# VHH binders against Type II restriction enzyme BgcI specificity subunit S.BcgI (bcgIB): the designs that were tried, part 20

Target 1, 341 residues: Type II restriction enzyme BgcI specificity subunit S.BcgI (bcgIB), of Heyndrickxia coagulans (Weizmannia coagulans) (q07606)
Amino acid sequence: MNNLIKYSTFLISDLFDVVIGKTIDGNKAQRNENGTPYITRKATRNGFEFMIDGEKEKLYSGKLPVITIGNETSKPFVQEFHFFTGTKVNICIPKLDLNRNHLLYITTMIENATKMFSYSYTINSTRLKSLKILLPIKGEEPDWDYMNTYISKILSNMEKNFDVQQNDGVSDLRSLKDLSWSQFKMDEIFSINSGVRLTKADMKPGNIPFIGATDSNNGITEFTSSTNASFDGNVLGVNYNGSVVENFYHPYKAVFSDDVKRLKLKNYPNNKHVLLFMKVVILQQKVKYAYGYKFNATRMKEQIILLPTKADGTPDYEFMEQYMMRMENKVVGRTTEKEAD

## First folded at step 7 (VHH)

Design b68 (from b52 with D98G E99P T108S E109D S110Y; framework vhh_nb_b201)
Fold by ESMFold2-Fast, scan of step 7:
Structure b68 (fold): chain B 341 residues (1-341), chain A 124 residues (1-124)
Amino acid sequence: as target 1 above (341 residues)
Amino acid sequence: QVQLQESGGGLVQAGGSLRLSCAASGFTFSSYWMGWYRQAPGKEREFVATITSGGYTYYADSVKGRFTISRDNAKNTVYLQMNSLKPEDTAVYYCARGPTEFDYLGYSDYFDYWGQGTQVTVSS
């Protein structure tokens, strides 16, 4: 039985001083490519509009990093540089010394909370101060170390697998609430292929990763020049023995242990973002297998997962791809989302 | 503080029915999955059912078709309707708070708060 992380709700006003930026109207903004960032209430590009010259008195030059959030869009962004603000931009200044990773975690929780409290689609400073967010706790306080470590793991996995680049192909801005969800067996969604046993005696040193059933180092336990029938890439490696349900996306070619299943999309071109969406969906099954259920090959194939579904009853793979591209852009601290058609 | 209070347990004959309720407080109930687990004497705690924040349900194979999980977000309550009860269903039943739904944060402990439990005894 793993140690459980407890969660509690916190008011934004418990964690942040919420102020409205000293406004420069867009029609009075003086553009200068060598100037200072101008942050507006826009829901894209980290709130960033363009670089401007402005009066020093209107510059946010206080504590960094901070969160900005526009009244109408309710999109939170982490700002790491001093900036000017447009109309109705809230600045959430941490009461404690929090780093970028802490604030990235909190922006995710703010976005979730604003979507769940949809009886008010617009946020203002009063509503923002009263907004409750869910955070992991240690004792009675937020578990800042957990949040930092969690985001560090996400960023590390993205950097190793994706070179941490902005995605400029985002056009689907639908929310999870705008979708129908349906149940699917994993073998309906994935081609599921076993890894193949390779003993240490048969391993020659080399540059090919060997993937074992571990929850560390993206599953990599060794490097070898030896290959077998498991030699594969652009797959989701899912542990069915050892650290069961733990899974990693492998964009590179690797050799996979017989304790790891290699998953590829069956009904859609194999896509890194869709596989990262599936990573999260599969991890949601961890509770089932932690409490006395053994995750064997038969149970993996028959495992029910919940996916966004199109009107024809098929999984909405395009949404999954777009959603994960948006999450990747958000995690790297800048959004390149385009308006949905 | 998070509180989960179970009720509705008791003694029932095989083939009978019971409805368990779990009243939740101290968190935004509608944002969380809720679940039921059970533990028989000398056995490990086992999964029974879960309901997502969106209302989708998942069941253990041993109870599928006999048990129904549901929720009332206005009352902050999750329910387990247990039909066609068998002696092997005898256990302490625990209400649990699960994860939030699909929020990019998949690496969290999935059921973090547990109620005190309610005893269900099924006579043969």
Scores: ipSAE 0.000, ipTM 0.155, lowest interface PAE 14.8, mean pLDDT 77

Design b72 (from b52 with R97T D98V S110G F111M Y113V; framework vhh_nb_b201)
Fold by ESMFold2-Fast, scan of step 7:
Structure b72 (fold): chain B 341 residues (1-341), chain A 124 residues (1-124)
Amino acid sequence: as target 1 above (341 residues)
Amino acid sequence: QVQLQESGGGLVQAGGSLRLSCAASGFTFSSYWMGWYRQAPGKEREFVATITSGGYTYYADSVKGRFTISRDNAKNTVYLQMNSLKPEDTAVYYCATVETEFDYLGYTEGMDVWGQGTQVTVSS
């Protein structure tokens, strides 16, 4: 029951033909708004730099979609249109007929695998071919249907409820050490709703993620068409039993186990950045209780958390949002503005 | 303060075993990937093994099948069990945080923290 989905490792070279793009030097790139996409090793905006005109011999005009990954950034992106490449861009061409959703799942797994080499890691075609990624399996082969369904549901929920938040609007550069912190009970900060028991025997196969009290796969243990009163989204799912205090943000609609509590902000617009800040804060409670304090999993609402506070003693939600926007920008490979000395 | 402290190194005969430990403090250990790296005399520092926050493991080809990485989140400790040791395994072994998974659905702060290292010497 802890993990209902089986996983195995696969070499990139078993799944993809890996080639390096025929380089157009940035100095020789002829910018044209009506031209063809120019994909570089940049870690943002899908690798897209601008539109160019170029020699047909240097155009990637093969199978689509494909994955591109820059040697220095190691950030993989799915390309759905033919493109020119800048310096040191690898192209991973699927051996099978894979769609965009398959490749989006694989880009996440490539990121996971490359992050293991955080110290001076440079990906190139040789290293990329030897890279192992973890994929769900059906029998001995990758479970392509699972990957497609997983991403498709996430994208469908984003399409229905997508609010584009510009992370260019970072203006609060205060560090965590520059703040006053105060104690709050979780029920002062969150509406807390229980998950509802749904047994394996009562689950019918379907398209809705089922969230269990596990610390793997974002809490997702199954996909079901069965729903109950726990059906919810845009929540922080916090484990109440099992892997206690482990928690995951769920932007999509899901069904939640009775071992998982669903949290939403009471006194601030419920948004992903503040909830992701709260994820880290709640995980700190695990450390505090593990060493000399009994963790009371039966009364989450009474648990104390420390939050940054404004001069009036209320939580500084604006800081939390801005801080997580800065962290998101850092993870996406953007330059984070330095804190004032 | 964020700290990593390695222990368990020493002198061992070829074919022997050692268990390295890395005690972590000052951060939310369970949310971070943890890794082991080594540096032999006169060589560049190289990857040995990584364990993700979800418990998945990855190994360098040179140690695969001989070394096992594991973690104990309750003790904020990562381990490296080294079996069938060879003279070429002689190195200073370093514990490090590894950048957390950037899930399509989630965001994590990267952390670059290294321990002081522990010497492993394998005699032929």
Scores: ipSAE 0.000, ipTM 0.146, lowest interface PAE 15.9, mean pLDDT 75

Design b85 (framework vhh_nb_b201)
Fold by ESMFold2-Fast, scan of step 7:
Structure b85 (fold): chain B 341 residues (1-341), chain A 123 residues (1-123)
Amino acid sequence: as target 1 above (341 residues)
Amino acid sequence: QVQLQESGGGLVQAGGSLRLSCAASGFTFSSYWMGWYRQAPGKEREFVATITSGGYTYYADSVKGRFTISRDNAKNTVYLQMNSLKPEDTAVYYCAREGSYDFWSGYETFDYWGQGTQVTVSS
């Protein structure tokens, strides 16, 4: 019953043979809809560009599944079919007999690790071989059964959620896989304001939530009638100390500890759905802070996050809002049949 | 007893270089992540760089491309090579031994810090 999972770091080169794909330049790619997948360094659609004809010598025809990673994007994708590669695509070929679910877990860990390596998200084969990822362990080896079960459960739950609630009135039906994603510093997206210290000795009982740097009860540690300059609402409270990067949306007014940063959108109406989208994006940084990293004000401001982007290069806030509305509708949706508890 | 001792700080002109060293003792150096932090007057202590037990490195955005962290496990020493120094880099630089975490049970650290070494970048 103890849910204590131990983690350790593993080199990509210990788990994979890393090779560079035999390049076909996009200008020389012979498009054929009945051809073979052409995988590029693009950050969307699984790296897939279109189907091409190419020389067999340039075809990756080895072990499947594999992970592909573009040098410029550092975005890892699982490939289940043989493919041609564009410029500067790394292929990570598993040393062990790993299935799709193992590789999907590993792509998540690679994404988290590469965000720390270079804020431009650039990774060459030498850097990739030296990249360490955090994996669950059984004894001193990766816990492959745990990884497989974890991804299987997520995929199963995702499939079930797609079958629920057909009448949401939502107009933007794009999936996360269909979007262009771009890098933004948190201080470009958010106004970031510190909480203000309020000691328990100075805290009078009352009905106002006090938000501390904890991962439980939406950050609420006390209820008080005492207020200070941190008294605020309609914010995303992000833990700077304690349970670092844990964050909660606070629609109500609350008093915030100096261990919590208050975030509001700079360039879009500060709304629940966009902030809940941002919550998930910020939580992707949790692995980065597991081993002694402090999330100070300078680091939070300079932290790079990936967001859906419109053609003009700005964040697609309307997509974020619509997407989270769809997710909320699925969670609160009711069937005509009674659900299990 | 864990001991960390920094050296190599000093006064340097803008655009210059300095190399900081941190000599570690009292623990199995090769098993730990080692880092550099700095504190300027009137500011809180900020992260500069860390190097994992396996040699993987991470940098603050403000120092990327200018600073290089490295380690010599045979000498129990971590280094910070600082190039293209700016007046804004003026701070006391601290060496740290970073703790290990159970990621799911807590973030408890036993961070050990050196005495610090002053870096002053003029004009």
Scores: ipSAE 0.000, ipTM 0.102, lowest interface PAE 21.9, mean pLDDT 74

Design b87 (framework vhh_nb_b201)
Fold by ESMFold2-Fast, scan of step 7:
Structure b87 (fold): chain B 341 residues (1-341), chain A 123 residues (1-123)
Amino acid sequence: as target 1 above (341 residues)
Amino acid sequence: QVQLQESGGGLVQAGGSLRLSCAASGFTFSSYWMGWYRQAPGKEREFVATITSGGYTYYADSVKGRFTISRDNAKNTVYLQMNSLKPEDTAVYYCARDSYDFWSGYSEYFDYWGQGTQVTVSS
């Protein structure tokens, strides 16, 4: 006979000690490639912003793994490395000895719980402690073995389906200072496509993110079932009005405001790691546009960016990908940087 | 227990048609986006088509106008009707439950995939 899996509701405060990270303001963060991960309320890249130097008193150096959740984004991430925090980052420290797979299951349940609220929902420490999540049970307790097995099977299926080897293939260990850099126009690097105007009055409620020209919540301003010609994913969304030059990688499908340009690589497979490298490069142009110049389509096409370059004069996309993979490996606890091969 | 089972693959001549089916169980089928992906030998897995819980459809440019994705919520099944097949359509076709990680997108941890079904198009 087939049996239904039983579920029960648990408070986050029953499972975790919830603390707020000791804040380092982004304006005061000292960037250092050899430093410690700086985790913000960012909704992408596991909350990772960059590596920093900071005061030891502000470092989260406690129990690992933990879950971090930004107040405004409500996106939970599993952290397997010690880290500094920006503003409004909650740290959920398990009361039991839970492994990565347990916490990955819990992050899915936290997301499901927060998606039941309005688009303006924020998760502060008080709301987070009171948040109820639905978990499989064995007797009266969460079924930790089921959760571990479930995530293990998902990971195994993903590895099989993408032919992913256990070795991430990180082989390029060069630093940014070891490279030759050359100038490129953005239109040589990217296809640049406009978003399309969609007013709030024309939006039907739904689950598709609407991306506006804002610097918060990964650019997401609304959720809609309405679509238009801007419906797209796996893009770098770059603001050319509002919070000019601010940009976000959108791996999910979304509808984009006419104040946002959608960028994809022309001469390299459009991938997450290269686009996250490009995010940082484009942000270096922010000062130029702060003085009232509009970052319109013509100026965006003509904008010069500096990229690492191969001996043949073309961008070193392989380095960009490897570099960002290494940064991600540091943040998620999958590091090969100190291994002697 | 989540299960996705593909069927309908096989050998077909160029210009022919095939209909793929994906039988789903163990979850509330009507609430999820469902998609088809394919992987040819020596290639990365690529997007083919998706259908939302509301019935809206999206296609890769390479298949647009030739393939049609549809769903039957009463039967917990998603379909891919493949017309005007070309040798370059030769691949293993995978049914996927769309559990998009809402903020980070492509998920190593949350998507469920079928075992795949082989489609071979001869010239």
Scores: ipSAE 0.000, ipTM 0.116, lowest interface PAE 18.2, mean pLDDT 75

Design b90 (from b34 with T98D E99T V100E E101Y Y102E E103F F104D S105Y G106L D107G; framework vhh_nb_b201)
Fold by ESMFold2-Fast, scan of step 7:
Structure b90 (fold): chain B 341 residues (1-341), chain A 124 residues (1-124)
Amino acid sequence: as target 1 above (341 residues)
Amino acid sequence: QVQLQESGGGLVQAGGSLRLSCAASGFTFSSYAMGWYRQAPGKEREFVATISSGGSTYYADSVKGRFTISRDNAKNTVYLQMNSLKPEDTAVYYCAKDTEYEFDYLGTIYFDYWGQGTQVTVSS
């Protein structure tokens, strides 16, 4: 039995009081190492420029934490300390008592919603107040417990996952909107192999993960010392029964249920970043497989997916890898993107 | 506040033609791929056609050569020209905006934005 998470849209003005910070111009800012943070509209370093001394009437000294968003960059940041603001910085003050994790979830939803704005199109406080963001719900209210737990898990995974370190060699700075996309059948992209049935009666306790068709715990339902022909690793495990289309990257060796398909790249080194890109692409098919439509081996092989392509019409695997490396670096609060020289 | 409004459906004889339109608002239209899907009674929703932000087009095998998807970024409108219609094309046709994921979520699914649909009925 799998429970579906419901979502709804909320106006920023329903969740936050939106004000413009009282501006201190950068050229008039008095730098003081013992002063107060100066937050600008810049898209890096949490908006933080340096420490300053300033007039108390220009200080944001209200409720914390809050979100700040620059008019030109539309990049939201969580602020946990009182601060002065530079030109055109919006401050989103929560109407409820929300913690850092709640606001981190909301910043990602704001970024998703503002991706429709180009750098030639600015967000202002009026546009920000009318912005709709998608949030998980419990009843008719945002599911704050879900958001807190979700971010806590992400942060915990970053602390414990050795793969969440800064990636070297990021040089492709193209966005998803800069790309040509083409159709590919999944069997053109992946070798697709079935898991093999292993009953609970035949399952002896041990340390090998057993992967079932579930959407929780990275697909892991048991730990066993029993193995069969499905014993495999460095794969994308895709559910075709149970939680259909849900999929997880397994860098470790595991035993896979006959309800899970094991996918590996055919024409590119089986790279975790490319497989994580493919995870998101495959999840876009979830709506198609709702309402009892079976995602069996034949349908999975023939399933059309859209991928970024090079000028020659082949998948742009190098872009997929670079993009996911950039997203990983962004999540750890670092960037390896090359600056203009 | 994404809004998609389909029009141009109706009753047509086999071998006839219809042109569907989808008027879009509430987002930067030129930045998103747009698509058409259809759902016949008692069947799942199926893919029909998509057009990328750059104008590249992709079609389901069942409609390839008969249907043409196009867009007008100045009018924030996507079109589906349907030629040589068959009774099997009878369905409610839905306009869809492509959903862009924040990869920081690593596989969180956001709901696609769909219009209310327009009925196409092909008589034989």
Scores: ipSAE 0.000, ipTM 0.129, lowest interface PAE 14.2, mean pLDDT 75

Design d51 (framework vhh_8dlx_2)
Fold by ESMFold2-Fast, scan of step 7:
Structure d51 (fold): chain B 341 residues (1-341), chain A 125 residues (1-125)
Amino acid sequence: as target 1 above (341 residues)
Amino acid sequence: EVQLVESGGGVVQPGRSLRLSCAASGFTFSSYWMHWVRQAPGKGLEWIGNIDYSGYTFYNPSLKSLVTISRDDSTNTLYLQMNSLRAEDTAIYYCARDETEFDYLGYTTESFDYWGKGTLVTVSS
């Protein structure tokens, strides 16, 4: 049910100035790795062919970002850099000041408009100008704020950095010094499962995160439609090779490299805050495994960690959760400015 | 193997409601936008609407008051709820997958790639 959002159809010519790029024939294009992008009518790789040197008169050096779309393929792409064009490439230049997210939304609607009618549909500048796309409206105008927010949400879901929010349920104010600590083997705390090898050559493009053994981008190295037995979510991914013992919480579903171990709590419901506490505890082992030693399944299972402990000798998971909620609130308080009380 | 299997069609009386289902397999359903499309006898394809990863829906304006699209990611199922059915709603109903592609420059483009075989809805008395 979406009773609050209204939609209307708009002509591409109402929203964009549509021009044909000044063509550089492929046989006249001079390749140069330090040159300018050469955009063709191809349906893949954002229309990008290679970098070239070309005549400045033929360079698209106008407003950015823009949409390019090839006559034969009808595939729209957002361009954020100035470029040269090959044969039969249309450039849609926004009449309003639109950002990348607005144009990504528009490319989706162009694809939907062309795919719904025929696989044999081809586009030229005349058909493109006359193409109707469905957009959300505010009053009688496109709802640009909605489109921007919508794409931002999709991109954040695909990338999935930790969504740092204020936690209102904090009631345990004990410090780390107020606690008893005990030793536990990791296999007492976690179920530990390996990722499964998937080579770059075997990966088809898609929107599922692929988690590799890196220390950047939350472990995400690719996006793929290819899946295997490692497909999983709500886990702590711990690097076995590469950036050893670096680890990330993955609340989303992802495919995991054989260089990454997937950890879930055995005796407590998996939750973000407890796993983030465990992240810090595991990371303290980095020096032990930094050189010459692999953090393999056997060593990981036998690794001793120190955890806050209840009087009954079990880990104090409730404290770990509350402590990390409190730490998250401090981070949000530093990054999110609010009026003083 | 990507499979989309529509069900719930059949003969239904005018003015009644009907819910169609689409069972998805062979891919991570929760990561894809999904569409409903129909084709009446002797007519072209008519887009009904789509639903994104977060459950936001976009509808054909001519059908918005008559249909609701929803998804259940726990069962990999897409739904189309239809109300106040008329004879002109007689059609084969298809679900289709909208595939987002991560390209060379790190931009994503939506790709419409797989269709089910369809389920026939006949509105008659």
Scores: ipSAE 0.000, ipTM 0.127, lowest interface PAE 19.0, mean pLDDT 74

Design d55 (framework vhh_8dlx_2)
Fold by ESMFold2-Fast, scan of step 7:
Structure d55 (fold): chain B 341 residues (1-341), chain A 124 residues (1-124)
Amino acid sequence: as target 1 above (341 residues)
Amino acid sequence: EVQLVESGGGVVQPGRSLRLSCAASGFTFSSYWMHWVRQAPGKGLEWIGNIDYSGYTFYNPSLKSLVTISRDDSTNTLYLQMNSLRAEDTAIYYCARSEVEFDYLGYTEAFDIWGKGTLVTVSS
């Protein structure tokens, strides 16, 4: 059936009070693992840099949860704990009592509104206040219940199908700068297969993730029971339209849009950690394709990537695997086996 | 303060070569990926290429045969060597810094510091 959900546009200033965080310079920040979160304009890890000590006058100690947005990246994050801010971080304080799921929905809509801007466009407090986002409506007001339910469903399916665990048995501690690197074409490294078009009108509701060419929610845009020739899992899904070169590892089975390419390793066991290393390498191309280049099948096959190499000139897949296991362990707060203290 | 200052622009004749420089100050230059980006009159930004902290370069395929990016970490300087200059290479040239980040949800490269740019005019 047809679209039963109505949408309307809302100004950020209608929903949030927008302020700029009181800056602490990163090079002057006093690191303390028992301190308070330091949020910067970085576009990864929720904006989180490290824990610091700082003057209480510079602490954001107001209403929670809130959204933080860095000026240059325009990447929004939900903050659930009080924090210090680095340079040029906007804080969006909700006018209503909104929960984490409401704010996660709104971050997706902010990303959708900002990703169409040219690279030279920056979000400052004035532009952010005037930003229009699309929200589902109930009557003439935002449908908060719908937003909460939508995000709850997505998070439930993500946690069920992709759980983050600490890795044991890391033994290779080499740094990226200690390696030899060589050029490889992507078609030497990967089998590359297209997704297959499936319209919203042809989708029946269900539990299978549908992967679109987006940079949000691990690429998941819908859940369906409808399948086609793109039904696949244990792949790196790489966008070649929409959010070009954005890519996500999908350990679960999913249906893939015709705007997403499915990549698997040709000459090494298809491994989560190696694919996550490749994610990083492919994302280095993001700037190039944002400025008028399409990452189509021919260009993807011919794309040069730099990989760590063994003495025989072949990719060092073992290093890639160990490095990513080690990085995952750092994120989840584990010391590696070899670094034990 | 963190700063990037481009230099070496000016009027240059078609077919000639030109080297642009970018002087970095206020941060540990050797720890960052560096980029060159240009904007021709009336057009959007065009990414030229980057260089990582180990000295490896990635180029825009349409420009790969015409440009070389290099860095000198001892002098905190980024370079763009351009050969066989054409009228369409007339643009303001910017250097930019990016922080390469990895986490378990993904990886993002974002430009956080830009220079003011240096104008290159290719004219007979």
Scores: ipSAE 0.000, ipTM 0.171, lowest interface PAE 15.6, mean pLDDT 76

Design d63 (framework vhh_8dlx_2)
Fold by ESMFold2-Fast, scan of step 7:
Structure d63 (fold): chain B 341 residues (1-341), chain A 124 residues (1-124)
Amino acid sequence: as target 1 above (341 residues)
Amino acid sequence: EVQLVESGGGVVQPGRSLRLSCAASGFTFSSYWMHWVRQAPGKGLEWIGNIDYSGYTFYNPSLKSLVTISRDDSTNTLYLQMNSLRAEDTAIYYCARDETEFDYLGFTESFDYWGKGTLVTVSS
């Protein structure tokens, strides 16, 4: 058998009704953690800024899921919940009943096609409607079944590593008090690499997050198309200036300031759960550095941390992963401790 | 123009090893995470693993003991080393360029470019 998948080009306007969201100005948005998602032209975090209260007339309460795309960033995101929009957010409403996997496939094809639309070329509803994307076909129509199966299989493997959904693979129920703990130097546990200075004068607008030494917005201060030797992802970014010792897990690719150190595990796969466990362990050092002391590269490498250990004296990374998976399950309203099966 | 071209496939006997290559062109290869994905006849896609630009690898747990992913940035080439090949490893093998994105509900990975694949047939 030598059967190749056939592809054809489709206009966004053939597949979607493209509208502009009813704008709520960010300065007038009322933050509420129990509110509704506020989607902006932001190039990261699915366009999600925070939860807000807003007027019902401004709410996108139509068909779901949809794709949102900011005018300046041209980054497409799938939205599965009703949301408010900030300035200049396009909403692509499917003409057919498409699921999340169909739209995830389409966002990949939109990204490929929108390489010509940068911050200097605003994507707007007119340009978006005329955009052509490449899709697999069955006959003369998009092969929706192929797209669904394609994304479903890829995501089922990737979601095990990055998804915040409930973790079904929890089997280690040991408590923190049941463990042996030992001292480790951070440079025994992590490869530690510096961020690289990128000045505002050298920073071109774009879609890549720039990570500064702040304690807000996951460290994200700017968005850029400029890259340097700090361009990295799947890391724990640890501040050594500014909000000292504050740290964030960055699964996405980003450019890191010279005030942020990038940490990766040496002897275990970089795993969201293990790195989130390490976040808490590193934060225990905050009191030591509260006096204006910098957590610089030399001090960071030599810093002693306490970790759970196996009988052979090595870190119990499997426990760290399982423990954080259990904590995540508690946050989503499920507990493995009460699960009978 | 971004191009990914897989090679090294063919007919191989069970129990043997095989190394696949992916030649990348039209972009700064050293700046990108790369993936290997396969599709067995009549089945869906199966993710094999990825490698970041520093050489750090993450594998599908079901395949971790059987495969190794590596890269040579001086030649813009991605590799998949497969050991102890079985009949069920018969598939078209694709390399793909990564784009990592933070989702509102979690974290997802997207591929923006794929090769056409190379067929591996494991048979006596």
Scores: ipSAE 0.000, ipTM 0.115, lowest interface PAE 19.6, mean pLDDT 75

